# VH-VL binders against Monomethylamine corrinoid protein 2 (mtmC2), part 29

Target 1, 218 residues: Monomethylamine corrinoid protein 2 (mtmC2), of Methanosarcina mazei (p58978)
Amino acid sequence: MTNTEIFNKLTNAIVTQDIAGCAKLTQEALDAGISPLDIITKGLSPGMKIIGDKFEAAEIFLPQIMMSGKAMSSAMEILTPELEKTKVEGEEGTGLAITFVAEGDIHDIGHRLVTTMLGANGFDILDLGVDVLNETVIEEAAKRKGQKIILVGSALMTTSMLGQKDLMDRLREENLRDSVKCMFGGAPVSDKWIDEIGADATAENAAEAAKVALNVMK
Below, E stands for the ipSAE of ESMFold2; O stands for the ipSAE of OpenDDE; V2 stands for 0.75 times the mean of E and O plus 0.25 times the DockQ between their complexes.

## First folded at step 12 (VH-VL; framework fv_erenumab)

Design T5 (from P3 with heavy chain Y100T D101W Y102D; at its last look DockQ between E and O 0.75; V2 from the best seeds 0.00; counts 0 for: pae E 3.6 > 2)
Fold by OpenDDE, look of step 12:
Structure T5 (fold): chain C 218 residues (1-218), chain A 119 residues (1-119), chain B 110 residues (1-110)
Amino acid sequence: as target 1 above (218 residues)
Amino acid sequence: QVQLVESGGGVVQPGRSLRLSCAASGFTFSRYAMHWVRQAPGKGLEWVAVISFHGDYKYSVDSVKGRFTISRDNSKNTLFLQMNSLRAEDTAVYYCARYTWDSGAFDVWGQGTTVTVSS
Amino acid sequence: QSVLTQPPSVSAAPGQKVTISCSGSSSNIGKNYVYWYQQLPGTAPKLLIYDNNKRPSGIPDRFSGSKSGTSTTLGITGLQTGDEADYYCGAWDSSLSAWVFGGGTKLTVL
């Protein structure tokens, strides 16, 4: 089986909520020498994106999303130990990544992936979890004023974008904007949006998020 | 202590309505999808409905679609099940259950509230 | 009538080992994770096993789960009187788009 075939199967396993298949394929991919990063970026993440799109289009329902998430989690359980083996200790000054999911958003899976990837790339992690109020993010940023911080927000829903804008506004109001870097991800997030709200960066997937974060923090 | 407490059960006639409540405590309620599961007398478990973190998304089993509505008030840490057009086959103990992404299971259950639909 | 099939009852003496089987199909157990719940008499169900074979915190290692194909088995070693309960297997069914349960197995400690 070609790598491409494996990736397609992984994508399909996520899209069809094949938890057992997803786990099996993940292991097979690893056994075939495919990197965890490629498995995530080329196989699993594309599947989750499709799921997000379908959900937004009302083509699938909440339980399917949940099960796709579980499939993803199953794969990550396999991949996480492998990722940890390749963990590069961050250079002095990599910084703290404060990760969160916007209020009302169910995109926990993406958040977890991003968090994992950031950690694997040397960031210290403060995971605020899901359903995080902007106030909480602001408070955490304020407590750590003077530290090298990047806020990493995840959103699956377009409605969560309003919260992102609000967060940016509030950061400015609280005189914290200059003390933090801000990155937002998710299907609806574009470069144009980032520019509009005055954030620093976006990423299309968890792997890219880590790379982008590293660059932003330089 | 993590706890779920159901209430609102009772005896009603067919065609009537009943509203169940589930009070959550000891955890951040809004961070969890919540479910209703019921158990008819002397029978097994039957899943009924699920609701997302903030209630934006809901889904229920076919047998209750159009009749039952799951909802939640996160400000009050309360889950609801509005049951309309009740039938005899709806007679059961109704449990609210917390769902976790990590386990993919119902890791916390309430004590249940009894609904009896009889003429 | 249950989507998953369990024996209605099992029994054993204290200290013995018992197994409870649960059979499903490719759309549930075959495809998805299996969960086990314990329901003591007059109480609510309690999560016993998740992800086929994992134990939540507080569940003793006397309880074990295994999955093969479209079937799963709950194992209980060192049976205690307090283990007398109904046990339910559960899984997501991709075809039905619903969480499904077995009919339950009543475990009697002799």
Scores: ipSAE 0.655, ipTM 0.873, lowest interface PAE 0.8, mean pLDDT 92
Fold by ESMFold2, look of step 12:
Structure T5 (fold): chain C 218 residues (1-218), chain A 119 residues (1-119), chain B 110 residues (1-110)
Amino acid sequence: as target 1 above (218 residues)
Amino acid sequence: QVQLVESGGGVVQPGRSLRLSCAASGFTFSRYAMHWVRQAPGKGLEWVAVISFHGDYKYSVDSVKGRFTISRDNSKNTLFLQMNSLRAEDTAVYYCARYTWDSGAFDVWGQGTTVTVSS
Amino acid sequence: QSVLTQPPSVSAAPGQKVTISCSGSSSNIGKNYVYWYQQLPGTAPKLLIYDNNKRPSGIPDRFSGSKSGTSTTLGITGLQTGDEADYYCGAWDSSLSAWVFGGGTKLTVL
């Protein structure tokens, strides 16, 4: 079986909630010498994108996206140890990613994926979770002034986007803006919005988020 | 001390309504999807409904869709089930259950509250 | 009537081993992880096994789970009188879009 065939099967397993098949295919991909990063970025993440689009289009509902999330989680249980082995081999550190969602819901799957992908790409992780106040983000950034830090936040709704502007304003007021890079995502977040609030970047999905974050931290 | 405590059960005539509550303590309630599961007398378990972390998304089984509404108030650490147009087949012990992303299952259950629908 | 099929009862003496079977289909057990719940008399169900064969913290290793094809088995060794309970298998069913359960198996420890 070619790598492309394995990736397509992994994607389909996520989309169809084939939890046992997803875990089995993940192990088969590892046994075939496919890198954990490729398994995630080329097989698993595309499946989560498809299922997210179907959920947004009301083609599937809450239970199905939860079970696709479980399939992803089962694959990540296999892959995370393998990613850590690669990281230990001397991968040069890229900095600390402080990940958070100001107001989170089922998009916690997306937050967990983004956090996992950042870690898989060499970032140290401080995962603040969901329902994170701007004051908490400011405090954590201030504690680590002088370190290479990227703040990675997301918004589900337009009201959450106003919290992103407030965070940027507070970073400037606290003289922390130049101490950190700031990346925001979420369905309503656009390049125009990023420019308006004076943040550094946005990304469309978890795989892109890791690539964008690496570029921003250069 | 992770705990779920249901309340609001009782005896009611067909066609009437009840509202069940589930008080959560000992964990960060807003980090978990919550479910209702019921058990009719002498029968097994039946899944009823799920609600996402902050209530943006809900789903219920076809047999109760349009009659039952799951909801939550994270500021009060409370899950609810509004049950309208009750039928005899809704007679059951109703459990609230915590769903954990890590185990993928119902890892914490309440003691249950009994709903009896009878003429 | 139950989507998953379990024997209605099993029995064994203290110290013995018992297995409880659970049979389903390709839309549930065949493609999805299986879970086991213990319901002691007069109490709420408790998660006993998750992801086919894993135990939550606090569950002794004399409880085990396995899965083959569209069937799963709960194994209990070193039976104690306190194990007397109803046991339910559960899984997600992709065709029904629902979590489904077996009808339960009453374990009697004689």
Scores: ipSAE 0.373, ipTM 0.724, lowest interface PAE 3.6, mean pLDDT 86
ESMFold2 (binder alone), look of step 12: mean pLDDT 93; pTM 0.939

Design T6 (from Q2 with heavy chain D101F Y102E; at its last look DockQ between E and O 0.53; V2 from the best seeds 0.00; counts 0 for: pae E 3.4 > 2)
Fold by OpenDDE, look of step 12:
Structure T6 (fold): chain C 218 residues (1-218), chain A 119 residues (1-119), chain B 110 residues (1-110)
Amino acid sequence: as target 1 above (218 residues)
Amino acid sequence: QVQLVESGGGVVQPGRSLRLSCAASGFTFSRYAMHWVRQAPGKGLEWVAVISFHGSYKYSVDSVKGRFTISRDNSKNTLFLQMNSLRAEDTAVYYCARYYFESGAFDVWGQGTTVTVSS
Amino acid sequence: QSVLTQPPSVSAAPGQKVTISCSGSSSNIGKNYVYWYQQLPGTAPKLLIYDNNKRPSGIPDRFSGSKSGTSTTLGITGLQTGDEADYYCGAWDSSLSAWVFGGGTKLTVL
């Protein structure tokens, strides 16, 4: 089986909520020498994107999303130990990454991957999970005022971008903007958007996100 | 201690309404999707409904769609099930259950509250 | 009537091993992880097994799960009187878009 075929099967496993199959394929991919990152970026993440698109199109519902998430989780359970093998000790003062998925968005594919990659690159992690209220993010930032913090928000849905803007506005209103770095990612997020909302950075994928975060925190 | 406690059950006539509550404690309620599962007398378990972390998304089994509404108040750590147009076949013990996405299982259950629909 | 099929009852003497079967289809057990729940008399269900064969904290290793094809089996070794309960298998059903359960198996300790 070619790598492309494996990736397509992984994508399909996510899209069809084939949880056991997803895990199995993930292991097979690893056994075939495919990197964990490629498995995620070329196989699993595309599947979750399709799931997001289908949900927005009202073609699937909450349970399917949840089960696709479970499929992703099962794959990540396999991949995480492999990713950790490449863990690099962060420099002193790397900082705390507060990771979350915006309110109204339950897609955690990017979120979990980014969280893992940030941790692997030396960040302390506070994972707030998915469907997170901006208020919660603000509260957590406020509690840790004075610490070196980067907020890392993930969005799969276009509508989640509105929440990002709101969050940035709220951070300014609460006089927290200067106390934190802000990075947002996801399929709909662009550099232009980041500039528009006054955030610090974006990244195209989880691996890049970790690098970008490191740079932003310097 | 992680705990779920249901309340609001009772005896009602067909066509009436009832609102169930589930009080959560011992964990961060807003970080978990919550479910209702029911069990008719002497019968097995039947999934009823799910609600996401902050209530953005809801989904119910077909047999209760249009009649039952799942909701939650995270500020009060409470899950609700509004049951309208009750039928005899809705008679059951109703359990609230915590769903953890990593396990994909209902890992915490309440003691249940009994709903009886009878003429 | 239940989407997943279990034997109505099983019985064994203390110390013996019992197995409870659960059969489904490609859309549930075939594609998705299986869960097992224990329900002691007059109590709420308790998670016993998740992801086919994993035990939550506090569940003794006397309990085991296995999956093959569209079927799953719960194994209980060293049967104790306290194991007398109803046992339910569960899974997500991709076709029905719902969580489904077996009809339950009553385990009697002789």
Scores: ipSAE 0.633, ipTM 0.848, lowest interface PAE 0.7, mean pLDDT 92
Fold by ESMFold2, look of step 12:
Structure T6 (fold): chain C 218 residues (1-218), chain A 119 residues (1-119), chain B 110 residues (1-110)
Amino acid sequence: as target 1 above (218 residues)
Amino acid sequence: QVQLVESGGGVVQPGRSLRLSCAASGFTFSRYAMHWVRQAPGKGLEWVAVISFHGSYKYSVDSVKGRFTISRDNSKNTLFLQMNSLRAEDTAVYYCARYYFESGAFDVWGQGTTVTVSS
Amino acid sequence: QSVLTQPPSVSAAPGQKVTISCSGSSSNIGKNYVYWYQQLPGTAPKLLIYDNNKRPSGIPDRFSGSKSGTSTTLGITGLQTGDEADYYCGAWDSSLSAWVFGGGTKLTVL
C-alpha cells in the first residue's frame, strides 16, 4: 500500500471514528517505514481538521468529535514513544512553548495536538492545560523573562477570545509583552483579531501552528 | 472520595415533566464531560445524553430528542436532566456518569434515581 | 433487545473460573475498544475493564478482558461470593453514533 493510500485511510479512520482501525493503521504505517511526523501531519491531522469543520457546520455533534478524539489519542499512544526517540537536539534551540486553553469545552483535543506538534518540532513544552487563568500565564512568563518563549493559546467561544485581549493587555501592563511571542488559535480566531489585540500570529490547524511558531521564533 | 448522587425521580403521569439532578463531589467537575444513562426494569443500560465540560455542546439520543435536555451548573457542581412529555417507555433508573478521556469509559457512576411513568 | 448480546446468566462455585461473552458487530466491537462494568446488587455500576483488557487502579488481576473479531470476553478467576453481580459490556458504535451496551449477565456464585 502506497504512502498516500495509508494517509487517506488514517484520515478516514479519524473522520468515521474507527478507533481500533486508526491504531492498527498507525502501527502499519510505522512498520512500513513512514515517519511518526508524516503519519501525524499527512494522515491524522487532516482527519481532525475535517471533523472540526463538520462540527462547526453542524454536520456532526459532540459524541462524534469526542470519539474522533479518542481515535487520535489511540494513534498518539503509539506515536509518542517513537517521536521521543527522534527529538531535536540542542538546549537553546527553538525555545519554550507555554500552551494553554482559557476555557476547555471539548476534551482539549486541539490543545493536546498543538502541544504534541510543538514538541515534535523541537520546542521545550510547558503545558498548563485547560481552564487556565490569565494570571497563571503572566506568572509563568514573568518567571522566565529573558528566555525565548512563545505563548500558545486557543479559544472555543467569543468569551475565550475576550480573555485573549485581556491577556495581551496584562502583558503590556506588566511590561512582559516584549519578553514573549504570542500565538492564538481556535475556530473563531482570525488575522483581523490577532492584529486588533496586538498578538504575533495565528494558525489554521495544529500542524500549521508548529510551522508558524517556528517562523515567529526565528 | 469521588461521588455522584442523583435525585429528583418519582412517579408521574404520561405527558408530565420531571427534572433530575446529579450532585458531584471529590473531583473538578468542570474538567469532565457528563452523561445520563438509564436502565428500564428488567433491561440493560441505555445511553441517553452527553454534555461538554462547560455546557456549550449537548447531545441526546433520537428517542428523547426534543423532550429531554441535559444541562449543568459548574458553579454548583451539578448536572441536570430536564424530562418533558414523559412516556411509559421512559420508566427507568437514571444514572449520571462521568466520562474519563484517558480510559474512554464511564469511570464513575451515581447510584441512580428512579423515574416511573404510569397512568 | 440490546445492541450487544450477552448470555442472561452464568454460574460457578467459589474458587472456580467463569467467562462472560459479549458479541456485537463490525460497527461497535469490531471497530472500537470494549469496556466491562460490574453492578453489585443495589449499587451503581463500576468500571472493571477498559480498552479491551486494561484494569483501572484497584481492580484485581483475577478480572481480565479479551477481544477477538466482533466479540469480547470477561474472565473472572478465583470466584468469590462477593462477585455475584450483573456484568455489562459496552462500546462505541460508529454507525449509530452512540455508546451501546449489552443486556447484562447475572453471575451467581454457588
Scores: ipSAE 0.381, ipTM 0.728, lowest interface PAE 3.4, mean pLDDT 86
ESMFold2 (binder alone), look of step 12: mean pLDDT 93; pTM 0.945

## First folded at step 13 (VH-VL; framework fv_erenumab)

Design K1 (from Q2 with heavy chain A33V; at its last look DockQ between E and O 0.43; V2 from the best seeds 0.00; counts 0 for: pae E 2.6 > 2)
Fold by OpenDDE, look of step 13:
Structure K1 (fold): chain C 218 residues (1-218), chain A 119 residues (1-119), chain B 110 residues (1-110)
Amino acid sequence: as target 1 above (218 residues)
Amino acid sequence: QVQLVESGGGVVQPGRSLRLSCAASGFTFSRYVMHWVRQAPGKGLEWVAVISFHGSYKYSVDSVKGRFTISRDNSKNTLFLQMNSLRAEDTAVYYCARYYDYSGAFDVWGQGTTVTVSS
Amino acid sequence: QSVLTQPPSVSAAPGQKVTISCSGSSSNIGKNYVYWYQQLPGTAPKLLIYDNNKRPSGIPDRFSGSKSGTSTTLGITGLQTGDEADYYCGAWDSSLSAWVFGGGTKLTVL
């Protein structure tokens, strides 16, 4: 099979919740010499994007999302050891990354990958999980006022992304905005959006997210 | 320790309503997807319903759609199942179960609460 | 009536090995992970195996799971009297959009 064919099959495995197939294809892709990053960005992530769009359109429901997530997780279990081989040692004093998926959003694969990459680059990690209320993020930021902190939020859907604006507004209202850095990512997130809501940065993928976070925290 | 405790079961006539509760303790309740699973007397397990972390999304098996509603109150660490228009075939022990995303399984179960629907 | 099929009962003597089969279809066991649950008499189910062959913390290595095609098998070695229980296989069914279970197998320790 060509690389393109493999990627399409991976995408389809995610979309159809073929957990066994997804894992198998992931291993086959690795065996064929395809990089973990390409497997994720060209095969798996496109599938999750489709799932996100379908979910937002009410074409699929919660259990299907969960199973697509499980398919992704199965692939990531295979890919994680390979990704760790590229781990970069972080510097002391990098700071604390508080990671989360926006309220109303349960897509955690991208979030997990970003969290992993941040940790691999020397950040201390506080993972708040998925479907996280802005109130929870605010509370955690407030508890740690004075510490070197970056908030790292993910959103796969446009509807969940809108909550990022509210979060930024509330950070300002609570006089926390200046005490934290804010980075957001996800398929619908753009540089224009970041500028609109007054956040500090965005990244296209998990690897870039780690680099951007390091730069923002300098 | 991690624990789930169901309550609210009882004997009711067909067409009546009943509300079950499940009290969670020993873990961060809002970080877990929760389920209801039931077991008719002398029978196997049947999945009933699922609810997301903060209740944004709900889903139930076809046999109970339109009659049963799953909900949760995270401030009280409690899961609920509102059962309307009860039928004889709804007679069962009802279990609340925690879904662990890592395993993709029901990794914690309550002791169950018995619902009997009879005329 | 159960989507997954199990034998109604199995029995063996203490110390022996027993296997419990579970058969499904391409839309459940064929595509998705299998889980096994143990239900002791008068108690709630307990997770025994997840992801076809993995054991949760606290489950002894006497318990094992395997999957092939659209079927799965639970293995129990060194059978103990305390293993007497009902055992259920489970999986997600993509066609039904539901979690499904087997009919359960009653294990008797002779």
Scores: ipSAE 0.753, ipTM 0.924, lowest interface PAE 0.6, mean pLDDT 93
Fold by ESMFold2, look of step 13:
Structure K1 (fold): chain C 218 residues (1-218), chain A 119 residues (1-119), chain B 110 residues (1-110)
Amino acid sequence: as target 1 above (218 residues)
Amino acid sequence: QVQLVESGGGVVQPGRSLRLSCAASGFTFSRYVMHWVRQAPGKGLEWVAVISFHGSYKYSVDSVKGRFTISRDNSKNTLFLQMNSLRAEDTAVYYCARYYDYSGAFDVWGQGTTVTVSS
Amino acid sequence: QSVLTQPPSVSAAPGQKVTISCSGSSSNIGKNYVYWYQQLPGTAPKLLIYDNNKRPSGIPDRFSGSKSGTSTTLGITGLQTGDEADYYCGAWDSSLSAWVFGGGTKLTVL
């Protein structure tokens, strides 16, 4: 079977909530010598994108996107140890990445991928998960004032983007803006939006997110 | 000390309404998907409804669609089930259950509250 | 009635072993993780096994789970009188768009 056929099967397993099939295909792809990053970016993440679009279009509902998320999580349980084998030793000065998906957004699109790639590229990780209040992000940043911190948020929905502006406003109100770097991603997020809210960066995709974060933190 | 405590059950006539409450303590309530599951007398478990972390998304089993509404108030750590147009077949013990995201387990259950629909 | 099929009852003496079977279909057990719940008389259900074969903290290793194809099995060794309970398997069913359970198996320790 070609790599393209394997990637298409992985994508379909996510879209159809085939948890057992997704885990099996992930292991088969590893055994075939396909890199963990390619499995994620070419097979799994496209499936989560499709399912997110279907959810937004009301073609599927809460249980289906939860089960697609479980399929993704099951694959990531297999892939995370393999990604950690390439972790950079001696990059203790890289910083802490606080990763989250904003309140009102339960889509796990890109969040787990970005978090995994940040960790594989030397960041310490505090993963806050999905549907995270801005208040929680502020509290964690304030608790660690003086540390080298990047906040990494993602959004699929326009409502989640408005929360990015609110977070930046609260950081300024709490005198924390200069204590952290802020990177936001997601389909609706643009360079113009980043400039408008006064954040530090965006990335075009999860594959580039770690490079952008490293540059911002220098 | 993780705990879920249901209340609001009782005996009602068919066609009437009840609102169940579930008080959560000992964990960060807003970080968990929540469910209602019921158990008719002498029968097994039946899933009823699920709600997302902040209540933006909800889903229920077909037999109760349009009649039951799940909701939550995260500022009060409370889950609700509004039950309208009650039928005799809705007679059951109603449990609230915490869903451990990414594992799919109902890992914490309340003691249940009894709803009896009879005429 | 129940989407997942369990025997109505099983029994064995203290110290013995039992297994409780649960069968489903490709739309539930075949593609999804399986869970087991213990319901002691007069109490709420309690998570016993998750993700096919994993135990929550506090569940002794004499409880075990396995899955093969569209079937799952709960194993209990070293039976104690306190194990008398109803046992339920559970899974997501993609065809029904619902979490589904077996009808329950009453374990009697004689």
Scores: ipSAE 0.528, ipTM 0.828, lowest interface PAE 2.1, mean pLDDT 86
ESMFold2 (binder alone), look of step 13: mean pLDDT 93; pTM 0.941
ESMFold2, look of step 14: ipSAE 0.440; ipTM 0.791
ESMFold2 (binder alone), look of step 14: mean pLDDT 93; pTM 0.942
OpenDDE, look of step 14: ipSAE 0.707; ipTM 0.895

